Miniprotein binders against Protein PET54 (PET54). Designs and how they scored, part 9

Target 1, 293 residues: Protein PET54 (PET54), of Saccharomyces cerevisiae (p10834)
Amino acid sequence: MKASSKAIKLVLDHLKSTGRVLGSVESGNSATISEKTASVNKQQQLQEKKPSVLQYRSYNPYLVKEDFLSILPENLYKKRGQFTNELDFQLMKVRDPKYFQFKDQYYLFFNDYNSLTEYIKLTKHSRINKIRVKMTPLAQPLPTLLTKLQRYSKNLYNAFRSSEQYFEGLNEKVDVSGEFTTNQLRSILDSVEEIENKSVLVWNIPTKLRSHDILNYFWFYNIRSSFKIYWDDEMKRNLRFISFENSHDAYRFKRNYHGLLAKELLTLSEKGDAADYSLEMDDSKILIEHLSE

## First folded at step 19 (miniprotein)

Design K1 (from G3 with Q19M)
Fold by OpenDDE base, fold request of step 21:
Structure K1 (fold): chain B 293 residues (1-293), chain A 102 residues (1-102)
Amino acid sequence: as target 1 above (293 residues)
Amino acid sequence: SDEVRRLLERARFLLYYAMWLIRFAEELADQGDYETAIELFNEALEILEKALDLLDQARKKAEELGDPSLAEKIRDEMKEARERLELAEERIQRAEQKLKEK
């Protein structure tokens, strides 16, 4: 139990500490080395750092790194779990930083542009789940993507702690103090995955169940936080975030309640007083997304 | 405008919900429950149409405010919403065909 809290704190403390350590290198005074060799070195054109990020658009929210490895020629005759990866990349599922909803996109982060171009070449005619692969280099600046990832990570961490911290943290500026190293990117993605494994998004929980009533109703789950992210009173639809102390409870919660009628959830609580349930029973389905899936 | 922002937030919420209905309906269709899948795809269509109406209202207000850049961004979101309508319609036709084959 104690190890997880330390890792998240280390990432946050590192995000705070790395903002200052652009040390001013003192320009020491040293002497008049001769004019002539200055000409050739200026044509280190700032080669605009060619994008090392691929974008893949898909409506399938359940793609994993193995799906992107399966389409490599080296893996054509291998089973899942036997895939090799000569091209080291990290996969990121794109979610909305505020609502945590999937945005029909994945990013593949390569170490360099050459690895990205080789991956495009090797996968040009491949298919993922019968769909023709169409990957494009990231057209937006990398700092813009990293800012969105930091916002997502911060908002998810705040949501995992409490409703109050989530809503307060939405108004806070995210400072992006520089280019992320591959190790910093990995550390952020690992910290996101740890929280996602313990977190669910729930559509159509009955509005009568207050956040405190949910804790009592689901007493057999170790719920950490539970709150409404958004609601539409005209459509009678709502989106709730629920976090758990463990990933097993998150998985069980999805498995037990996904696809149930919202009214069936109320009847499971009502071993008590038959209050006047003349309220329009919400015939909507409870839809549960486990954020790691 | 706060009103344009509210319309866009509401439209985006409906678009996310409609995509969840489509995914759940696909899971039911894969299980062979084509009747319930068709009902949920039709609900998703109605929600997508409402999302398009809210986006069109937001676009008109952005144009009235003299923000053509915002109006163009909303047109791009409307294009993405139409692509989701076409997806849901294709899924309905496929499920109806499978239901006739039972």
Scores: ipSAE 0.650, ipTM 0.861, lowest interface PAE 0.8, mean pLDDT 82
Fold by ESMFold2, fold request of step 21:
Structure K1 (fold): chain B 293 residues (1-293), chain A 102 residues (1-102)
Amino acid sequence: as target 1 above (293 residues)
Amino acid sequence: SDEVRRLLERARFLLYYAMWLIRFAEELADQGDYETAIELFNEALEILEKALDLLDQARKKAEELGDPSLAEKIRDEMKEARERLELAEERIQRAEQKLKEK
């Protein structure tokens, strides 16, 4: 009945995706005892090597490891049981170490440079969400990358504990001793994922709501830590970190409050005269990122 | 140098916010709520314009301090911010067309 609409859509497809926000190491276990023993020894030797890193730029924060695996040729899928670890990689979503915000890029960590080169060759003509893949080797030195990753991990761990630990820890030196190996990377990503599953970033909770007020209003949630990371007095926008004792609370908090008008939160909290706050506050909305999505 | 760092930090904060406005607006447009999506895209434009102003101030200060490498990095960030502004403008036009078709 309607006439067809006209539009050029490239970025919309990459932004429609929802899913896990940080990939984790996946390792299946279905081999026989003999095959399992040989696989474990091979895995240990590869995990002690320094990784080779590919960078992928994308506005889409919801890409997961499967998105990067699905663009490999179908013949590799048909030979899944014969697939070797040289094409196996670990996926990392790159986040700002201070604000924990997505930086529009992913790193793919390969066991060696040959695996990295083979992946580039196999995916050269592939697309993710209709956007041609452009994978580039990371020029940044591995020690610099490890320092940023450790900084992110420490800041997130501190934020999960308390506001005071987060702010006191921002200037503390991070321990980056040792060689950056695949095993060390996996350990860091696993520990970070555990915390990210229980944490959200929340835009625009009204500044009149102190942390105590938030705990009282959201008593139904098991909130572990809640504090403002940053606020802008001129633009009247703020970013709050909230962590929970469990991941289900983080998930349902986003589902229940994402998109709520910020003024309505003041009314529901009984902490203000809604007429006065509506005149001072624009129609900003609560926006919520669950760090594991 | 510290003034440049503060300007850049504030601009990056606003750039993060603008991208989340755009993402949420696109979700609403996909659900058919074009009017709310347009409001959010327009807010993203306002935030991006402010972020660009802060980046331009930081670039000018970096040039006054004689740091051309930093000024060039800031120009690259300004280019990326303009690409996000163009994205939001294109999405507004698309959403307005969809709204008129209703």
Scores: ipSAE 0.753, ipTM 0.897, lowest interface PAE 0.9, mean pLDDT 79
Fold by ESMFold2, fold request of step 21:
Structure K1 (fold): chain B 293 residues (1-293), chain A 102 residues (1-102)
Amino acid sequence: as target 1 above (293 residues)
Amino acid sequence: SDEVRRLLERARFLLYYAMWLIRFAEELADQGDYETAIELFNEALEILEKALDLLDQARKKAEELGDPSLAEKIRDEMKEARERLELAEERIQRAEQKLKEK
């Protein structure tokens, strides 16, 4: 299509202009060799730089990277990307460092500021699930964000190991380094994702079921750790962290028990009789979040 | 200051729970179970109203302690909680309309 070719040239001219402003001036007519060498150097330099961060607020905890890519013009995201494409980003779902609960927002980590501003421009009028996107710059200092990420990673790692390590680690200071590179960020996010894949948060497991009861009742799952993170005595609501040795167990645990009436679990666990009305439980339901979901 | 922190922690816990009630209710409504969805949305409203009460207590205490920065943050959290109330109320109305249309 003739209009498509013109649009592609305009985008390429923009990318080339930005690269020349930020880099050294190309010399002579060795454009092919210099262009190939410059592309490799830009990819390496971007991986060694601090990330530029974009914030997106949403009540939907199920957004994935494809949701943020699919709102770009098709000619930009459907091409098989080389590391010469600086529009790539890393997506992070924002969770509370203590309760691991979704905080109604996502961060998009771009390799540089130009990629971030281009993404905003290209998605200005786009919608995700019929909701107009509003991408905003990070509302907090980057070091504050990195401290929260490091705290989250530490708390999650500790919870994955044991309740004792989780609770003891809550008050430990986190050494805030001044900065880290895009490669270091990716490493932290990958390690967090590995643990998230094997972990669930469970609302309203009856408080009468202690951790050993959970292990005994769910013996056919490879549970690694299980403990209450928080409970509210007045409202009789609680949140439990459960981790597994593998992600399939986390997935099927949610599939099998999400939405189950909490008092039914108590009956199934042999902790009480089905007709025993001495139990002071309302009709609360077990709600399960798989952390990688 | 410890009382304000405890009030805020409890309120935030309830806000997290209310959002999960809303999400589960939306799943049920998408499956056509509007009656159960409405029950869950109404529970979310009750939880959100309690959370707002706790936030208001925390805001008043922060003002008594002379911490306007904290009081302003709490007012922002209260505004977000009210937005979640409005969401749940809208969803109840939609689910009730769908239930009448059978």
Scores: ipSAE 0.732, ipTM 0.885, lowest interface PAE 1.0, mean pLDDT 78
Fold by ESMFold2, fold request of step 21:
Structure K1 (fold): chain B 293 residues (1-293), chain A 102 residues (1-102)
Amino acid sequence: as target 1 above (293 residues)
Amino acid sequence: SDEVRRLLERARFLLYYAMWLIRFAEELADQGDYETAIELFNEALEILEKALDLLDQARKKAEELGDPSLAEKIRDEMKEARERLELAEERIQRAEQKLKEK
C-alpha cells in the first residue's frame, strides 16, 4: 500500500504537463542496477512539493461547492454520515486580480495531501453537468497561490471603496510574509465573498455616460462606487465595476439590465443628442456579471 | 516590452468579452432564440479572431526580443483562444441545425 508512490506519479505528470522538467527527458528505462536508489532519491526530492490543491477547468462560472460535493459516492457518504465533513475543502473560483474576470477554473484547497488523493480516487469517474471530471493536482507552491488571492482581495477591496484607490493600489506590493493556515484562507475567502455579493461587472455601458451620470440615472440603486476598469477604443468595448451598499441591489441590477442594447440605455438616460452616439455605437449588449454568482 | 504588455492586455480583455458573449448566446439558445444566439456567437468569433491576431503579434515581438519563455506562454494562450473559437463554431452549428428543424 503506497499512497506516497501514487502521489509522486501524479506530481510528476503535473510537472511534465507544465514543462517544469528541463530538457528532453525520455521515459525509457536506464541503468537497472541503480533503479532503487534513483527511485528513492526522486521520491524524497518531490515529497516537499506534495500538492494540497486541485485544479478543475471549466467554462461554467456558476459552479458552487455542492457541485463538487455531490459527485462523491452516495454509498460512502450515507455509510459514514459525516464523510463530506472529513473530506472538506475550500472552493475558490479563480478570477483575474485586475479585471476580476473568471479564468475558467476553480481551485479546491484541501487540508492535506491524503485528503486530496482520496478525493481524486473517489471522483475519478464522476461527472459535473454530464461532463467528465478531470481534477489536476496543482504543483504551484501554496504561498504563490495565496499571494495571487491576496492581490485579488486587495484590488477588489480598493475597487469597492473608490476608483482612485483601485488604480493607485494596482502597483502596491501585497504583504505575503504572514503565516497562511486553513483558517486564514477561509477568512480571506469569506471577506472576498462579502464584497463580491455587492458588486457587478458591466460590459458596454455607453462611454457618453460618465460616473456622475451613472449615479444620477441609477439614483434608486444605492451605488457605492462605479468606474471603468478598461476600455478599447478600436473595438469600442468597455468594462465597468459597480458596487452597491447591499447585495439585493447588485442582484436586481443584473436582473433588470443584463442583455439590454447599450444604445437603449443611452436613450433611457435622456443624455443629450443621441443621434451621433447612436449611429457610432453598434448593437452591442450590456452584459452583467454579479461577482457572487 | 511595453508593446507586448499592451497587446497581451488587449487580447485578454477581448478573450473575457468573447466568453461572456458565448455565455449569453447559450442562455438565449436555451430559451429558443436561436437567431439572436447565432448573431452573438458570430460576434464572439470575430472578437476571438482579433484576440488571436493580437496574441500572434505579441508572440512575434517576444521572439524578436529573445524571450522564449514569454513566447511559449503566449503560444499557450493562443491554444486556449483557439479552443474557445472551436466552442463558438460548434455552438453555431448546433443552433443553425435547430433553427432549420423548426
Scores: ipSAE 0.755, ipTM 0.897, lowest interface PAE 0.9, mean pLDDT 78

Design K1 (from G3 with Q19M)
Fold by OpenDDE base, look of step 20:
Parts: C-alpha cells; structure tokens; sequence
Structure K1 (fold): chain B 293 residues (1-293), chain A 102 residues (1-102)
C-alpha cells in the first residue's frame, strides 16, 4: 500500500512542477532578444540529430517489446523471456491523447541512430505475426512526439481522477518545457503504466446506464471513475472510460463483458423489465480495451 | 471552422470504432466463428464508408474556407481510412474462404 502513494506523489510533483501557472508576464522590454537566439540554436541542434525513433505500423494492438526482440537474429533459437536486447530500445504504443485509442502504430526509441540502423538491418526480412516487418525512421520532430505523449499522460491522469478533471484538462495547454530526453520519455511511460493497468475503454455500454449508475451496477468491481469520453447519437455508439482501484478488476471486467451484446448487459440488471429495452437497443457488442494490453 | 472540427472528430471516432469491430471480428474468426466475424466486418465497412463521407465533407469545407493545408491533411486521413476499408474487405474474403472450407 505505501509504495503506490509515493509513485503517485512523484507524478503529482512532476505535474505540479511542470504546471507552473504562467503568472502575469510583466512587460519588461529588454531581455527578449537573447532568449530567442538561444531557443533557435537549441532547435537547430535538435533538428540535426539523426532520428533515433522507428515507426512500426500495425493494426495489432497487442504487440509487446518481446515481439520486436523475437525477430532479432540473436533470439531466433531462444524462448520468450530469454530474449537479449543488445540494441536497447524502448517500445511505445501510440495512443490518441484524447480518446486513448490505439493509432495502429508503435514507436521504438533507440539510444542512438547507429542502434536504429542496425535494428533495421537485422530485421529487414523478418516477420511479426506473419506480417513482413516494415519500419521507418520517424519523420516527426521529437518535441512534437513528446508534446503528444505529455498530453496523453495528462489526459489519462485526469480521466483516472474524474470526468470533470478530464474535460477541464482537455483545453489546458501542456507546457513542454525542457530538454527532450529519452529519460523523460521513460519517466512519462512509467508514470502512465500503473494507470493504464487500472483503466479500460468500453464501447457500446447502454446509454441508459448513466455514469453514476455504472458504479452501482458493477458494484462487484472497485470502480474509481466512469464516464463517456465520446458518443455518436446517430450511430448510437459511445466510448466510455472506466478506471479501477486495482488492475485485477480491470482485467476481470474485460474478461467478463468483452464481446457481450449491449442488451445482454441490461438483462443482468435486476431492475430491467426486459420488455422496455426491446426496440432501440442495438445488437452492438460491448468492446473493452484494457489500456495495458 | 467549428464545422470542420466537428466533422473530423466524428469521422475519427467512427474510424476508431470500426477498427475495434475489425479486431473483435478477427478474434471471432480465429475462434472459428466466421459467420459472426463476417457480419462484424461488414458493419465495420459501413462505418468506414460513413467516416470517409464525413472526411470528404470536412475536406470540401476546408477548401471552401480557403485552407488547402487542412484539406491536404484530411486527404491523408481519407487515405488511411481507405487502407482500413481494404483491410476489412481482405478479412471478409479470408473468413468467407474459411467458411467454405468447413
């Protein structure tokens, strides 16, 4: 119990330290010229660094670092869990910062361009899940990527707290100040991992179940927050965020309700006269993504 | 434009949903439920077509507003939506073939 509070506090302290409310810039004229030249030179030095990030496009949301290690020649005869990582990279699943949806791509962050180039060379003819590996150096500037990741982290943290904090926080500027380092990336990824392990995205929960009704309906689960992220009234589709106090409940929730008909979920409610649900309830499947998967 | 923004948001939402339908249909096909998989792939196609229509509307509105850069970005999103449509079509064909082999 005590260890989790420290990690959350570190994330909070980091979010607080970056959350400097830009106080009123007093109109002091003189110092503005020198900072512009320093910022341009730092931006130029960041542009000259050869990309150390690979992009892998895949519709498979379930790829893990081991899948990318398994295709290395050094790992051809090894079992899962015995893979070596001489090139040392960090895997990132790319998610939408607002809707948390998988964006059909992964990023591999290498320490340097040489490691990236060697990885491309070693994997050029390999296959992941029968699909030919096609990796491309990321064309996007690293600052743009980090801005998106910080937005994702902030929005996910807000969603994990409440609907109100999520929606209010969507319009807040993310201050992306500082040197963009692989360590900052790792720190952000590590900071969301616990939240991702406790969070699910749910399609097609019946609209009759309001956010407050969900906690009562799923009383067997320690639900922390639940709300609609988005809905389409014409298509009768909705996306919900549900967070749990523990990862086991998140996993169990997916396992129990993923793939059920939305109407079947309502019949599990003791209160529903089956008759009044009949006409408009879509035969839509409840689809659940566990964010750590 | 707020209209362009709303069209894009709705289109992106539908694209995400269609991809989840495709993924779930693939899981069902892997379990050998090819009939239900084909139904869900077809639903995903309809949703992708609707998403493409919304993107095209957004593109036209961006052009009307004199924002060719936005129109180009929307064309790129339309290309990605078509690639997803082709994926669903390929999955249907595979599932139909597997259903005939039973």
Amino acid sequence: as target 1 above (293 residues)
Amino acid sequence: SDEVRRLLERARFLLYYAMWLIRFAEELADQGDYETAIELFNEALEILEKALDLLDQARKKAEELGDPSLAEKIRDEMKEARERLELAEERIQRAEQKLKEK
Scores: ipSAE 0.739, ipTM 0.890, lowest interface PAE 0.7, mean pLDDT 83
Fold by ESMFold2, look of step 19:
Formats: C-alpha cells, structure tokens, sequence
Structure K1 (fold): chain B 293 residues (1-293), chain A 102 residues (1-102)
C-alpha cells in the first residue's frame, strides 16, 4: 500500500509544470490521483476483453452442470475437489426473455480466459449423450448478454407476481449501466433460480379454460400465478405460465400431466360433469417444462 | 416494421412449440411407441413449415423496407428452422424403419 502511494506521488510530480514550487501533498490529491490510475486500469480491463463464456448448442433442455463436469478427465475433477478454482464455471440455460423458452443452447461462464481455453482442450474429443461436444467461445459483448439476462430476470419476477405485472413490465427499459462483473452475473442467476424452481411453462391447456377455471381444476396445487403468455388463433396453440408456492408442486405438476391429452386433463379436474367430453375439447397434448430442469 | 415484428414473434412461438413436439416424440420413440411418435413428428413438420412461411414473409418485407441486416438475421433463423425440419424428417424415417422391423 505505502509503495503504491509513493509511486502515485512520483507520477504527479513528474507531470507538474516547470517553475512550480512543490507544496505539501494533500490526502485528497493523492486519492484523486489513485482514482485516476484505477480508472485507467478499469479502462484497460474493458479494452482487454477476451471471451470468458463458452456456448454449447444442444436441442436437449435437460443438461445440468454435472453433464459438463463429467466429460473432464476423472483425476482432474476429483483431485481438485467438486469445483476446481481453475475450472470453476457457472452453467446457464439460455432462455427467451419474454416466453422463457429454451433457445437450444447453454452458456458456461468461466472466471477467466485461461480456464476457458483449458476446458476446451480437455473436452475437445468428449461426448455428452453420445454427441461429440463443440464448445465455442462466445463473441457477443458481455454488456449485451447482461442486458438480456436482466430482461429475463425482470420478466420472470413479474410473471411470478402476476399477469398484470408481467405484461406491464414487457415495455419497461432495463438498466444497462456498466455492470460487467462476474458478481453481477452470479447475482442475476441466483435471483431467478428460486423462481424457476417454482414455475412451469405449459403448452395447450384448453383455450376455453380461463384463469379461474385453472385454479379451480388444480385446487390441490398451491398455484401462485397462472396466465397465457401467448396464443395462436390459426394453429390453436397456446403457452401458459404457471407458478406455485413451492417447487414440489411444480415438479409433481409436470410429472402428473406432461403428455396428457388436453381433454383428459379436464376429466381430472374433479368439477364433476362440468368437464363434459362432448363440448368440442381440444385434442392437443399437454407439454410441460419445469424451468429448473 | 410492426408487421415484420409480428411475423417474427409468431414464427418464433411456432418454432418453440415444434421443438417441444419433437422432444416429446423422441421420448415416445425411445419407449417404443413409434406410431404416436410419428404422428407428433408430422405435426412438428406442419408447424415448422408454417414458421418458415412466416419467416420468409418477414424476410421479404425487411428487404422491401431496405433493412439488409434484419433480412440477414431472418435468413439465419430460417436456416435454423430448416435444420429442425430435417431433424424431424430423419426421426420419422428412423421410426418408420423401426415399425417395419415388427
């Protein structure tokens, strides 16, 4: 610390004009010079942006961190503990910020470029689910990525609260103010994880069912919010967001209803004869994604 | 501009749905239910063909508006949609072969 202060003072004295009498060094001037030096270092760090994010394209939405760890050489994974300092990364499923739909890719966020390049070398000939891996450094600017993640986080939080907050929030700007740190990224990912655990996306719940009908049919689940995100009148397909007060309900909802014919879902509603089969029920299959899986 | 955005949004919605049809069909095929899997793969093809039509309309309108960067992005999305269509076609052929074996 003392050596750093002396170096700053030396630079300041070198820059002073000819003929000036050297006065007493003020603490504020030393702090200002140190802050200017730190600002230059931050500018250099921003200009020296090597990729620290790997992209992995896959149609499989069920990959987890272990799938990306298990393709490392066994002795490196075990000898360096569960998460080695050099190869520690954070896995993210890439989702559409509005529809929360999987975009057929994953990002692996590394602490630095050297960790990223080492992971590529170690996994170059490996396979995930019998498919040879192709890990690609992401060229996208980090601020653009963070903006999309903040948009996703805001929309998901609003959807978890209510239909009204979700739709009103779609047009609101997100703050893009220079949040380029790994800590901000971890914060965004951590903040959405609890909500994702309690949320599902559901295709093809019959379009005639209104939100109160959904709550009545599924009274044995603690549903927090439920609303249609999008529907297509021509193709007669829709996407619904449903969140629960706990993650077990989200899990068992998928387990119980994924792949069920939409009309069969209504026979399980326990509304008695209100689920009449003869009323031109939708023949589509219910498809469910639990956001944490 | 607004019409291009509406076309793209609808196409992306249909692309997401088609992928879930394919994933569910693959699950059924892995369980040996090839007939239901083929039905779902064929539904995915119909959805993908509609999505491609919407993307092509959006691309043409982007070119008419003089926005070549947008038109190029739409062509990239069309390429991704064609890859999904080819996937579904391959899966149908595999499922049909498995049915002939029994």
Amino acid sequence: as target 1 above (293 residues)
Amino acid sequence: SDEVRRLLERARFLLYYAMWLIRFAEELADQGDYETAIELFNEALEILEKALDLLDQARKKAEELGDPSLAEKIRDEMKEARERLELAEERIQRAEQKLKEK
Scores: ipSAE 0.751, ipTM 0.895, lowest interface PAE 0.9, mean pLDDT 77
Fold by OpenDDE base, fold request of step 21:
Structure K1 (fold): chain B 293 residues (1-293), chain A 102 residues (1-102)
Amino acid sequence: as target 1 above (293 residues)
Amino acid sequence: SDEVRRLLERARFLLYYAMWLIRFAEELADQGDYETAIELFNEALEILEKALDLLDQARKKAEELGDPSLAEKIRDEMKEARERLELAEERIQRAEQKLKEK
């Protein structure tokens, strides 16, 4: 268990360390070497690197890489778990970097533009879960997307540690120095997935359960962090982040409490101070998202 | 302005919550509980209408501040909110039809 938190820290520390501009050491030696090197106007046309990222819009939050592989002609008669992938890509679920909410989008990262164009060609008439596939090349610059991913990864890592680290880290600048390699992207996505497997988002937990009381109330879960991300006192709704030391507790937590009435959580607490819960919160359902789902 | 920011944050929160209600109502409808699913879809509609009102307030305020670029971004968010409202209405109609078939 201790080894994984070191890997995430290494990725984040590597993202911090690459911000050192290699200052050219001014070696002061005066050698008079002659001016004549021809102004080769290599206008390196920065060939606008054609986008290697596909965007897929969907209201379904539960799509996995296998759903995008299933629509390839080579997989038409194969079962799940038997899919081949000649066009290697990485899948990213798009979440809000602050609230961790699904944004009804996926990104497919291809190695190159040719792989992207071949994937579009092969899937143009296909359907995912009976919905006609409509994928579009990424219209925004890749650095803008990578900045959003780094912000999400950082905020998720901070939330997984503590409330304090999350709120302090929200205002910190994320510097995206250099070109991201496919391996760096994979390492970030793997680190995100590891935290997501241990993390849940919870709607409508009763406000009387303070973050410290949640640890005592749920004593049979190994909770790492628990805090409110957002709340609306007028609508009487709140969003909480809870992380666990293991993915099994996250799964069990969703299974045991998703869809329950908020009032049912309070009746399980023997402390009979039936104090002033306004009736309107009582009928709200506890909604739990496991972030890896 | 801080007020436009607060209106947008609140509207976005309501939009996220409404989408979770829609997803949970879909889970109930798939289990055959169409009555409770319709109730939750209607709650989601009311929340989406409140989110649209907050976005419209934010848009008007952005126009008053002379920021047409912000007003246009808010119009795009309002379009996305309307698409979610239409989604919820289509889900209600499907659940009501399935309820009549039982």
Scores: ipSAE 0.650, ipTM 0.861, lowest interface PAE 0.8, mean pLDDT 83
Fold by OpenDDE base, fold request of step 21:
Structure K1 (fold): chain B 293 residues (1-293), chain A 102 residues (1-102)
Amino acid sequence: as target 1 above (293 residues)
Amino acid sequence: SDEVRRLLERARFLLYYAMWLIRFAEELADQGDYETAIELFNEALEILEKALDLLDQARKKAEELGDPSLAEKIRDEMKEARERLELAEERIQRAEQKLKEK
């Protein structure tokens, strides 16, 4: 279900205000701290809540929830779009919180451990895109995963706004406060998806195209932010983030420029000043990732 | 160490770029352009080798600084880089075989 525009706005506004994706608004009800000396002694063994998260490792960055549903026995003879999901899970693509690059991993969040166990049982011999399914329960503490997700969400939100907010926000602490509910996790993932739908990562944009030159060159696109995340002058490679006011521009940008030679962009720009920029034209291909793909 | 950090950031950048080259070369191979795909897979191998060299330099410096925990983390990243080299080599062999079948 597409999150309502209101829910997305609420999470984005909360990210903006607190840097915390999941903070309960402390309702300031001054409930009197009645000092009930409840006896400390129940060592309730915090039965380590059995992990309800599966990890799937894959070099394929384009897997969607439907690919993980397709391997269920109930879906064996169904076409894409007809899949049922009795075990209800949320899919998360794992990206680097700083560079936004795919980290060759997915997480499947189940409502409970029984649903996770049943999914493992049903899919144990299945294949996704001819690759044998090998899923493992989450080995790391759930708070560690959630901290990484919050960091990613914050950094992506900052990048979507401006270069300044991205670089300033990189060193800020991210607090994971409270228990994550399935609904809160869904709200974060939906808010991330909304930004990812409007955002691209671009390799090998010519270094001569400064951020202002990019806005002028790509004047047909409603660019919100554009900046270099990283560059290597020895290898003549660079990674740029570009965000758009709409997902259609992000899609068109990828479609129009992905796979082009970096030099082809320069020759299209130079219709004005034939400045003898005999700088070794990088024969590298422009590679564009649409972050929602 | 700032130097170890810089080496790790550079190596990580190269690892990400190499994976994008591999993915783009796979797209070209799927279109039947095996020649250009092989060129890009070879470029990805060279970049992965450079990334491994930078990681090894970072590992040695972490050992010299007396940080064995950091050195072990770098060894894990070096393992992941080698797994990507093996992937690129497998893709080259597959593309070369497909090119011979044309």
Scores: ipSAE 0.648, ipTM 0.861, lowest interface PAE 0.8, mean pLDDT 82

